# Miniprotein binders against Uncharacterized protein AF_0758, part 24

Target 1, 276 residues: Uncharacterized protein AF_0758, of Archaeoglobus fulgidus (o29500)
Amino acid sequence: NTMTEDMKRSVMSQSLEQSFKKIQYIIHSVSFGEVPSQAVEIELQGGTLTLDKSDPEFIVAFVNYTETNPSNLPCGRVPNSVPLCINLSTGRLYTACTHTGYNFSACTLNHTIGKIVYRYKDWFLTLEAGSVFSKYSNQDYSKLLYEPRILYNATLSTPGKRFLVMTIPLLDGELSIGGSGRFRFVLNEGNSNVSLISVSNLGQDFNDAYVILRGTENKDAWCRFFERSGDVFNTTLDDTKTSYRRCSNSENAMASIKLSNVHEIIVIFRQVLFST
Below, E stands for the ipSAE of ESMFold2; O stands for the ipSAE of OpenDDE; V2 stands for 0.75 times the mean of E and O plus 0.25 times the DockQ between their complexes.

## First folded at step 19 (miniprotein)

Design s6 (from n2 with E15M K70W W74R V80T; at its last fold request DockQ between E and O 0.66; V2 from the best seeds 0.00; counts 0 for: pae O 2.3 > 1.5)
Fold by OpenDDE base, look of step 19:
Structure s6 (fold): chain B 276 residues (1-276), chain A 92 residues (1-92)
Amino acid sequence: as target 1 above (276 residues)
Amino acid sequence: SDRYEIRVRTNDPWMARLIALEIQYLAYEMGYEVTIVIEGDEVRIRFRGDPDELEEFLDAIRYIAQRFAWRLARRLGKPTPEITVTVHTEDS
């Protein structure tokens, strides 16, 4: 690479990072109806901006290690959850549970949430699950540029008890932009799915709870994020329940929720529709 | 720099939790480290800074809290909750 090319890339990347920050903000703003529709203008000097609706999948799973039939689980205690079998190693969900290996019955909150990806040569800028990441193809690590809308630094007056609030954008619609010029697309408000979970109501019917981002290319950065929230998340995994001992070595970004430290869990999936 | 406790009361526990999330993110964006405690319908934010920083942060909180509450209430078909923001100086 020439110095000129590097300089151009640097300027472009800074501009696009700011644009993604704006998009992140707009996604949040549109979700609650203040601005049901918002246009976004982006200037590109090469590269492609696309919406990938296939990955990642965001999963919150409340697992029972002994129940052989997911339908027997009291999923009403996890509003809007679906009784399914989950393989805690692969993150795959099934309607039927074989209960072999790492397959367990669970009440699951799961959506394919998608991602926005800007690609320029070997540089990737990604927005997924409300977070913005930067990665170079020749690197095995991603950089978290902007944090997700996840509340992890909130406690009760009682020491050791925390709230966990996760707001996850569900990206839908169409977006495919490439080349040079000014491009315009519109974000529209979609549906929201809200789950209010009182941990005290879970009882003994659930052994553990997991957050899984399946199919993410920013696993390392997510693992670090979970680790930073160590009071709420545990990135050390039970290798008898999963095939992995740590998030960093897992197939997917995965952490268990420290239910003993969390009083209430709120999960909000917020649909945002992209159009040109 | 002094230590302050900012209290945001919503009269709605649901709103309190969501406002707390917004305040956390706001603090992050502004480069402030805060500790958030939620008790019922009240969010308590421990903040350290000078008076100018405090005022800036307070203005931002008031703005976000009011707007967010309005948006959420509208979406949920609820009346807009009353938002009260107060500041208390903590003992050094």
Scores: ipSAE 0.563, ipTM 0.802, lowest interface PAE 1.2, mean pLDDT 90
Fold by ESMFold2, look of step 21:
Structure s6 (fold): chain B 276 residues (1-276), chain A 92 residues (1-92)
Amino acid sequence: as target 1 above (276 residues)
Amino acid sequence: SDRYEIRVRTNDPWMARLIALEIQYLAYEMGYEVTIVIEGDEVRIRFRGDPDELEEFLDAIRYIAQRFAWRLARRLGKPTPEITVTVHTEDS
């Protein structure tokens, strides 16, 4: 009957969502060196599971609104960053800066982080940036099921300011499986980039910092996640710099980082390699 | 319900920051609201609950903090740090 059909749909979705929670945990475990390799088994129940390495990009940019040449910025103070020009309206990066419109010089941490996507009919589960989202094709928004490992609700006692820790997996390798039954793949550790950024040591070299997810299908869910901090991630944007007044109205999920409110930022990008 | 402050001393300020992330995520998974402050090498977690909830949360914190510290120490080629967990409470 209708009650039995709803129970079966709920069991299927819960099973796949629990599998994605397990995958999220294993990505974290491999990333932090507990094991260099971990096998995963999953029941696909008639759907497909693919690794898409082309999107999204995860960008952390320390921006100077008046410097016209990115190479003049002291990017050594943002470890592993690259001096580039960023368009804050589109999130696109360039080697030269026109200092027109929404283009600004920045020290950038930029990675195409990829995503794994489970598809069954009109239902999608996505893992990107350590977060898990659920979406139906007839909806304009996604539901955030499992948060990323981003610490935004914490304070350093000295000097009584916030600190931010972001651990972002970079998904690489090969994964394309589908059908019914039990499937197996392996996650292996890869390269790691760690950036410890003392915001007080940046002086007057940077005006604002931004976090941008470019090319995500889950923009509104990311914007809602950023809004949870209130003090660290600011989703009310300066439209003279970005062309948008709010994260929800922007082309990309984006938030500014309030440099006056944050004393320290730790960003860890860790590559994880999928194989079958 | 009572207010508690759980203190996790890591003997490494860098480790404390990463353990704080693990504890916040643990609290998120368990459905607990917490406030986290770092003082030097010590993570301080403010928690409101009953004694059974506190015991459950403390057991989980001890496990995840020591296991995470072991993971990082091994990755960095360092001895596993001594993790100390204490609880502070008020009368109610």
Scores: ipSAE 0.690, ipTM 0.847, lowest interface PAE 1.1, mean pLDDT 86
ESMFold2, look of step 19: ipSAE 0.644; ipTM 0.827
ESMFold2 (binder alone), look of step 19: mean pLDDT 80; pTM 0.766
ESMFold2 (binder alone), look of step 21: mean pLDDT 79; pTM 0.763
OpenDDE base, look of step 21: ipSAE 0.534; ipTM 0.790
ESMFold2, fold request of step 24: ipSAE 0.652, 0.513, 0.641; ipTM 0.829, 0.774, 0.826
ESMFold2 (binder alone), fold request of step 24: mean pLDDT 80, 80, 80; pTM 0.767, 0.770, 0.771
OpenDDE base, fold request of step 24: ipSAE 0.309, 0.323, 0.188; ipTM 0.681, 0.682, 0.600

## First folded at step 20 (miniprotein)

Design t1 (from s1 with K70W; at its last look DockQ between E and O 0.41; V2 from the best seeds 0.00; counts 0 for: pae O 2.1 > 1.5)
Fold by OpenDDE base, look of step 20:
Structure t1 (fold): chain B 276 residues (1-276), chain A 92 residues (1-92)
Amino acid sequence: as target 1 above (276 residues)
Amino acid sequence: SDRYEIRVRTNDPWLARLIALEIQYLAYEMGYEVTIVIEGDEVRIRFRGDPDELEEFLDAIRYIAQRFAWRLARWLGKPTPEITVTVHTEDS
């Protein structure tokens, strides 16, 4: 039996999606769960698999709209945060505010988290922030294949209030695979950064909190993800604080955290080191 | 099918939250609808199913909790807690 090019492509794509599901699981296992190290084997029939450590950047920002000097913010209330100035339109971070535009003082949890990208012709399969996305270059939308480990629930001690837990893998190391064949690489655990934030402890020192994925190519899918979690995230933005009114129209994937509905926020960054 | 309340006690609020997250994911993967509530260091899971499904789910919970507790405790710089899983049948 001769298989058509389209059929071959279809089979390959399905196989790779399954492989990425496995990789997602292993990343989770190494980062947050069972093992400190795990080898991964993957079969490729063309294309390239690479680790891009430059994008995206994951930012959690607790913002004060009136404080002009970030150093005056009580960032101790946001463990492991850094006082910086954030432009809520571009997502860029600065050591000082210019006091113009959409620049505000914030306590920031920010890391370049990177992404794994499989590319074959016009098809992209991406793993970032624990999520897996599929996109064709000629399309303006991405498909979220596997959801990230960003979840929320309620506690009995605070009826009606939710806790938000975000577990974000930081991809580091080296990965560059291309061509046809079976390839092997190893994942090892790295450093961690954990923040436990009690919303009640924030007081009046912070007006809003934002989650921003800066530099993602899957903005639309992230926005949809945030919208599905409407109890916790608001994808409608204040146009006096950012040049955008909605996540879908923003430069970056961006949502505010509904602090009125959230009692506790846990942000966990775990480094995963790739090696061949 | 009966309704059950599964309680996972970790003696650590951090571990409770992380285990709860994992259990929620597990339930999703297994196709079970559950309600999860955290009370301090205890995770309470409301589950509906038959006895076989319950047993399967419990086995999975026990496995995950035990495997993760050791790893997570070390990661958090804490002693490994003893995980206790109990089941209560709720009246329909």
Scores: ipSAE 0.342, ipTM 0.704, lowest interface PAE 2.1, mean pLDDT 90
Fold by ESMFold2, look of step 20:
Structure t1 (fold): chain B 276 residues (1-276), chain A 92 residues (1-92)
Amino acid sequence: as target 1 above (276 residues)
Amino acid sequence: SDRYEIRVRTNDPWLARLIALEIQYLAYEMGYEVTIVIEGDEVRIRFRGDPDELEEFLDAIRYIAQRFAWRLARWLGKPTPEITVTVHTEDS
């Protein structure tokens, strides 16, 4: 009975979506010191749940369009950053700039952050960068189910500075389970990388700041998320710098935005370790 | 229902920004409407509710503020700043 099977698939998908919301919550709890370790139990009715550590990459880049040597940039003003060359069309990073096309010197905060993927037939649930996405293989786009911990205060009741906090979990360890039944795994806190950035202290040595998710299958959903702010995340790009005008118009599987009207930035990369 | 102003003195301007955004998120989750102002190292939250709602909100704020203060201090290799939470009633 196809009606009965459709109802079972709907209940299964809602159950798994709620399980991913729980995983998202536990990642936040472990990341911010509510608990150092927490177990998760999940019930699977087919499919696989795996940790993929190969992508995406999360990049925050403070760019100088005219400096030809990244080592000349005052990257000490962007704590924990590395002077590198970035291609703004592809998101790729190099140790030296030849300025061929869209290559620019930058102070970069770059991490391969990984993702958790549940696969069942033509359905995918993905947790990446603290956000949860749902996609069917026959669709061009992903649906954002649960938002990341990227928080901002666009206005204050008294005159003040705009501030942005980006909290990005780095998923590491091991997770590979599949089949039917109850499965248990553990999330443990790992290392942290915290950068406190005063945009005014960067001076005239930087032209623009970019946030790039490279190697994501969810670029359209990421771009729709960024468009909600308007003031903080600029999804309109200069096509002489990026080869495209919109966040999701890259030929690559990536989302790219420019930070706007932000005075203070806190970037937190927090490792979370999966184990069984 | 009364008007309250909750003041969270963080003794660290960066911690104030972090805590302010987390309190805004918390208020949304609890279904409370708030106005938040940051003055240097102090977060000021205007809240309207009854005494039971206030106590619930204060307990959550104290927990969040202390955990984030401890965690941020450890991440930066600094002593944990003292957090002070006070409440002012605006109705009389």
Scores: ipSAE 0.537, ipTM 0.788, lowest interface PAE 1.7, mean pLDDT 85
ESMFold2 (binder alone), look of step 20: mean pLDDT 83; pTM 0.808

Design t2 (from s1 with K70R L72M; at its last look DockQ between E and O 0.65; V2 from the best seeds 0.00; counts 0 for: pae E 1.8 > 1.5)
Fold by OpenDDE base, look of step 20:
Structure t2 (fold): chain B 276 residues (1-276), chain A 92 residues (1-92)
Amino acid sequence: as target 1 above (276 residues)
Amino acid sequence: SDRYEIRVRTNDPWLARLIALEIQYLAYEMGYEVTIVIEGDEVRIRFRGDPDELEEFLDAIRYIAQRFARRMARWLGKPTPEITVTVHTEDS
């Protein structure tokens, strides 16, 4: 008896999900664990697996709504940040704020983090920002299969003093495989960018802080993820500042950090280099 | 089941935070509910379970902590920090 096409697809999808779980683990290990290099073997029964280095962009922005010159912001309080103008509606960054509206001065932590995409017909399996998503083209929603490495709702010594830790892998290098067979690629550790932010040191120079995934195809799933972390993230947005009222309606996956509830923020970017 | 407080001392506040994150995910994967508090370079984990579960969890914690300690040494260009894991039984 021959397996039906639907059954084959089901088996393949399950296998690939498991493979992506393994890849997620290995990426984490290379990025934040002790392993500086790791080979990965994957079996494909069709489709393509590619590294897209163009999207998404991960942005953490500490914004001042009144300062028109980003260079006047004390970005030293946000280590490794760059003073830029950000359009909170589009997520675009500029060297200067030339327009009013939704353009604001900010200290920004911004990196194009990239994504790994498996595509088979109308099915997409994506790894971005340490998360794994599944989506069918005929659906308006993505499914978060495996969560990112984000620590929230933990306290520093004293109850009520929360800290937020975000570990974000930066995917770089080259990966392009397709067809049927067993494929091998190697992951190597790269550069790092670490920012330790004490919220108490921000003072009145920053009004709000935002996390933005610009260019993600899994916006809905990210929004839901942020909503589940409602103690730390606010997916309700000020439409006078961002033009949007909700993350779900925004152009990008976007949430504000509840600075009143968070005492310390740690953002860690680690580069992972792919090679075949 | 008994209540335990597991303490992981790292002598490095950055490592403590990374270990805390990993422990959180570990607990989730193992189906354990834990409360995590970080005080400086020490991670405190409140855990409820039987002695076998505790031992399994401790082994996993030790492994993760050591792994990340080695990474931090390479990452920061510093000697590998010592990790101490202690367990305290809380009154039931």
Scores: ipSAE 0.463, ipTM 0.755, lowest interface PAE 1.6, mean pLDDT 90
Fold by ESMFold2, look of step 20:
Structure t2 (fold): chain B 276 residues (1-276), chain A 92 residues (1-92)
Amino acid sequence: as target 1 above (276 residues)
Amino acid sequence: SDRYEIRVRTNDPWLARLIALEIQYLAYEMGYEVTIVIEGDEVRIRFRGDPDELEEFLDAIRYIAQRFARRMARWLGKPTPEITVTVHTEDS
């Protein structure tokens, strides 16, 4: 009775996808909107729901290709940033920079943001960086179901340049539940980091800026998302700096920010705490 | 379909930036393509649709903008600013 099994899987997937949409809304509501604490009830239907705090990492890096000591960079112009060495091929960060290969000095906004993952057999739903993805283990690609809160299509009328806001939830706390029946967990607001970056104030101290998702299993979907904002994000990469020509070929989901087209960048990291 | 410009005056330039993000996400969820321009404390949203779609979008914008402004004002320890939403037809 393959038809009835397909209908049951479809009903299950729709139910869980709607639950993840609700979780996404509640994460936003706890972060910015309506309440500091919110309970969630979910029917897991035999699957598991876990918080993984180890991956992915969200990186915004303002890079200087010629400065050999990151501490010499004026990172005060990128509020909350840390002077580090970044390898643009791997996305890895180091405290010292030899400035060889793909290692460059940068002012970095860097957080391990975590993800929540629902797993049932070969099907995964993942919430990371405020986005929801669906993937089957027999597929190499993910589907973006609900996109992140990244504003890339807005213009400041003065001086007639783009305005970029990236609001990224940091998922922390504890969540590990599974089985059949109804489960309850609580989301609480946490700390917030807000970085307002005036691109004109960066001057010639920075050559390029990058957004990198390191350790994501949803690289293809992130790359396609970045491509939709071609005036702000560039998924064509300089392979002399990154070893890759395109986001789709890179080790990580990676795009440069077109600093000539952007006047202001706001990066917001907002912690959300899971508890059972 | 007609072309409209929805204007959300926030009376706070910082709040305008954050409300623009919320409106772009709302448009995405409703399946609308929009262009957003920020002029000082005002968010201008260019939208194409029929009158029923406009009314639905406008109602959602009013609701989201007012609730978001109240929460953000409390978060910042400030009085809730007055939010004014108007609609203008883009005549040729």
Scores: ipSAE 0.559, ipTM 0.782, lowest interface PAE 1.8, mean pLDDT 87
ESMFold2 (binder alone), look of step 20: mean pLDDT 84; pTM 0.816

Design t3 (from s1 with L18Y; at its last look DockQ between E and O 0.59; V2 from the best seeds 0.00; counts 0 for: pae E 2.6 > 1.5)
Fold by ESMFold2, look of step 20:
Structure t3 (fold): chain B 276 residues (1-276), chain A 92 residues (1-92)
Amino acid sequence: as target 1 above (276 residues)
Amino acid sequence: SDRYEIRVRTNDPWLARYIALEIQYLAYEMGYEVTIVIEGDEVRIRFRGDPDELEEFLDAIRYIAQRFAKRLARWLGKPTPEITVTVHTEDS
């Protein structure tokens, strides 16, 4: 009957949300702790759980608005970055750049980070960039259930400016399971990419920096997360550079990094491999 | 509820920043409100709670600090630094 099924769905959603919290914790333990491999058991309760490696892309871009050739940028000051052209309206990256419209030369830290998606009828749970989101297909917005490991509210005593640490798991491997009952998969550690950036070393060769999640289904939740940062992320955008005035109106989840308020930036990408 | 300042000396300024992230997230997970300031190679965490909450938080901080210091030092190709955790009471 309908009431029994509604109670079952409520219990199911609570169970699955807690399972995703466990998965988030295990991803962190495997990627950033002293645990090379962990098994996970999950009850899918009639839904599907898949790894989608095609989206989203996580981009940190240090932009020069006037340089026409990205190869002329001193990308050694942004360790592990690649000189590329970025369109700040779409978030797309190109090897050649013209300074027309919203295309700019940048030193970029970018990876397609993927996502884990649980689907049951009109309900979705997504784990991406270390965050867990809940969305019903009839909702206008996603709900951020569990925050990413992005530190934005701490201060360096000297010089009294913020520091920013972003720890982003890259989800790779294989996961596609569905049905009822208990299922098991394994998470293994993979490669790491660590970038330690002193903002004072960027000089006049970079005008602005941006964080972009391209291809996320959870844009509005990411925008709200960035807004919580106070003096680190700015979701009010320069529309002459991006074509948008706000993160909420942009094609992607997008914020600038307030380089005047941030002294140091650490970006860590860590691969996590799923197998069944 | 007493006010405490937990100090984690990492002996590496960059490691202090990474450990501060892990401590902030730990506090978020445990439901503790904290203020974090980094002074050189030392993470200073302002915390308000009772002695049992402090001991629980300290135990978790010690565990996290040792584990992640080793991991990050390995990633950066540096020796694992010695980590020291102390606690100080504030005038409150």
Scores: ipSAE 0.435, ipTM 0.737, lowest interface PAE 2.6, mean pLDDT 86
Fold by OpenDDE base, look of step 20:
Structure t3 (fold): chain B 276 residues (1-276), chain A 92 residues (1-92)
Amino acid sequence: as target 1 above (276 residues)
Amino acid sequence: SDRYEIRVRTNDPWLARYIALEIQYLAYEMGYEVTIVIEGDEVRIRFRGDPDELEEFLDAIRYIAQRFAKRLARWLGKPTPEITVTVHTEDS
């Protein structure tokens, strides 16, 4: 073969991107579609493909800025949520608020969603929250290759009433492959967590709602994603509530939900189990 | 090209929302511009195109609806609803 190393790398990267597109599709099918189980075959020409179950964490937090005890919040209005204290700067969650800094009571929908990572030298291909990202180590930005099925903009029967749907796959199980050859792994459906939230029911008990991806390496791309959906998300942050003013400068990918523009919020977490 | 209103009835508001989401992405992938309104268990899609495009889009919608209905119904702990797809031609 007379191909240069660069050409080989290019061909490989394109092939892997296509493979990740397929994986994305299969994850969706297993998570939200009819298929409860699906095998995946992938060809690698070097590098490693691994499931990291530790990061990122996906958090939806409905926050009350004045309530000091999370247990006093009516979290029943946010089905399947947990009353916790959240630091809006770090994204950390606590059982109790310290009443200092940027710690606030919140009803939280929080899951460690994990990521699939392909690594070859300085190139990273990542699948997280249903999205696929590409990044080189020497770059300070990620490229969103395939969009998640997080944002759905549609109107209800009443004109102007919008609902937001977020479908987030939770990656679990085991996956660790590397080297050259054809590899096979299986995806199986797991547990689900569904929250239907009527914004009108929130009342004054919740001041703001935030979406936070904690521990993502693709923060910049997520911020751009949120910015692109500026009718639903606000990437400008209140510096009295968080130490950061913008998503791009924040520790985590973070945006507030424009509750004035959203009347219904649906958050669906679906577990997908990887096995080899 | 003519304007059409496609209605997908699922007899389940949750399933309707899922189907609506999938239809939106489908439309995007197919290069169609649509407006989607959800009323309870019914999804209404306004579509503009020629009859061939309409038929293609309808086939895709039916496929998606059938593919997801059974799974989502079970997931939600509900019986599998009957899905009805109807098309209405709108005046230009």
Scores: ipSAE 0.404, ipTM 0.726, lowest interface PAE 1.8, mean pLDDT 91
ESMFold2 (binder alone), look of step 20: mean pLDDT 82; pTM 0.799

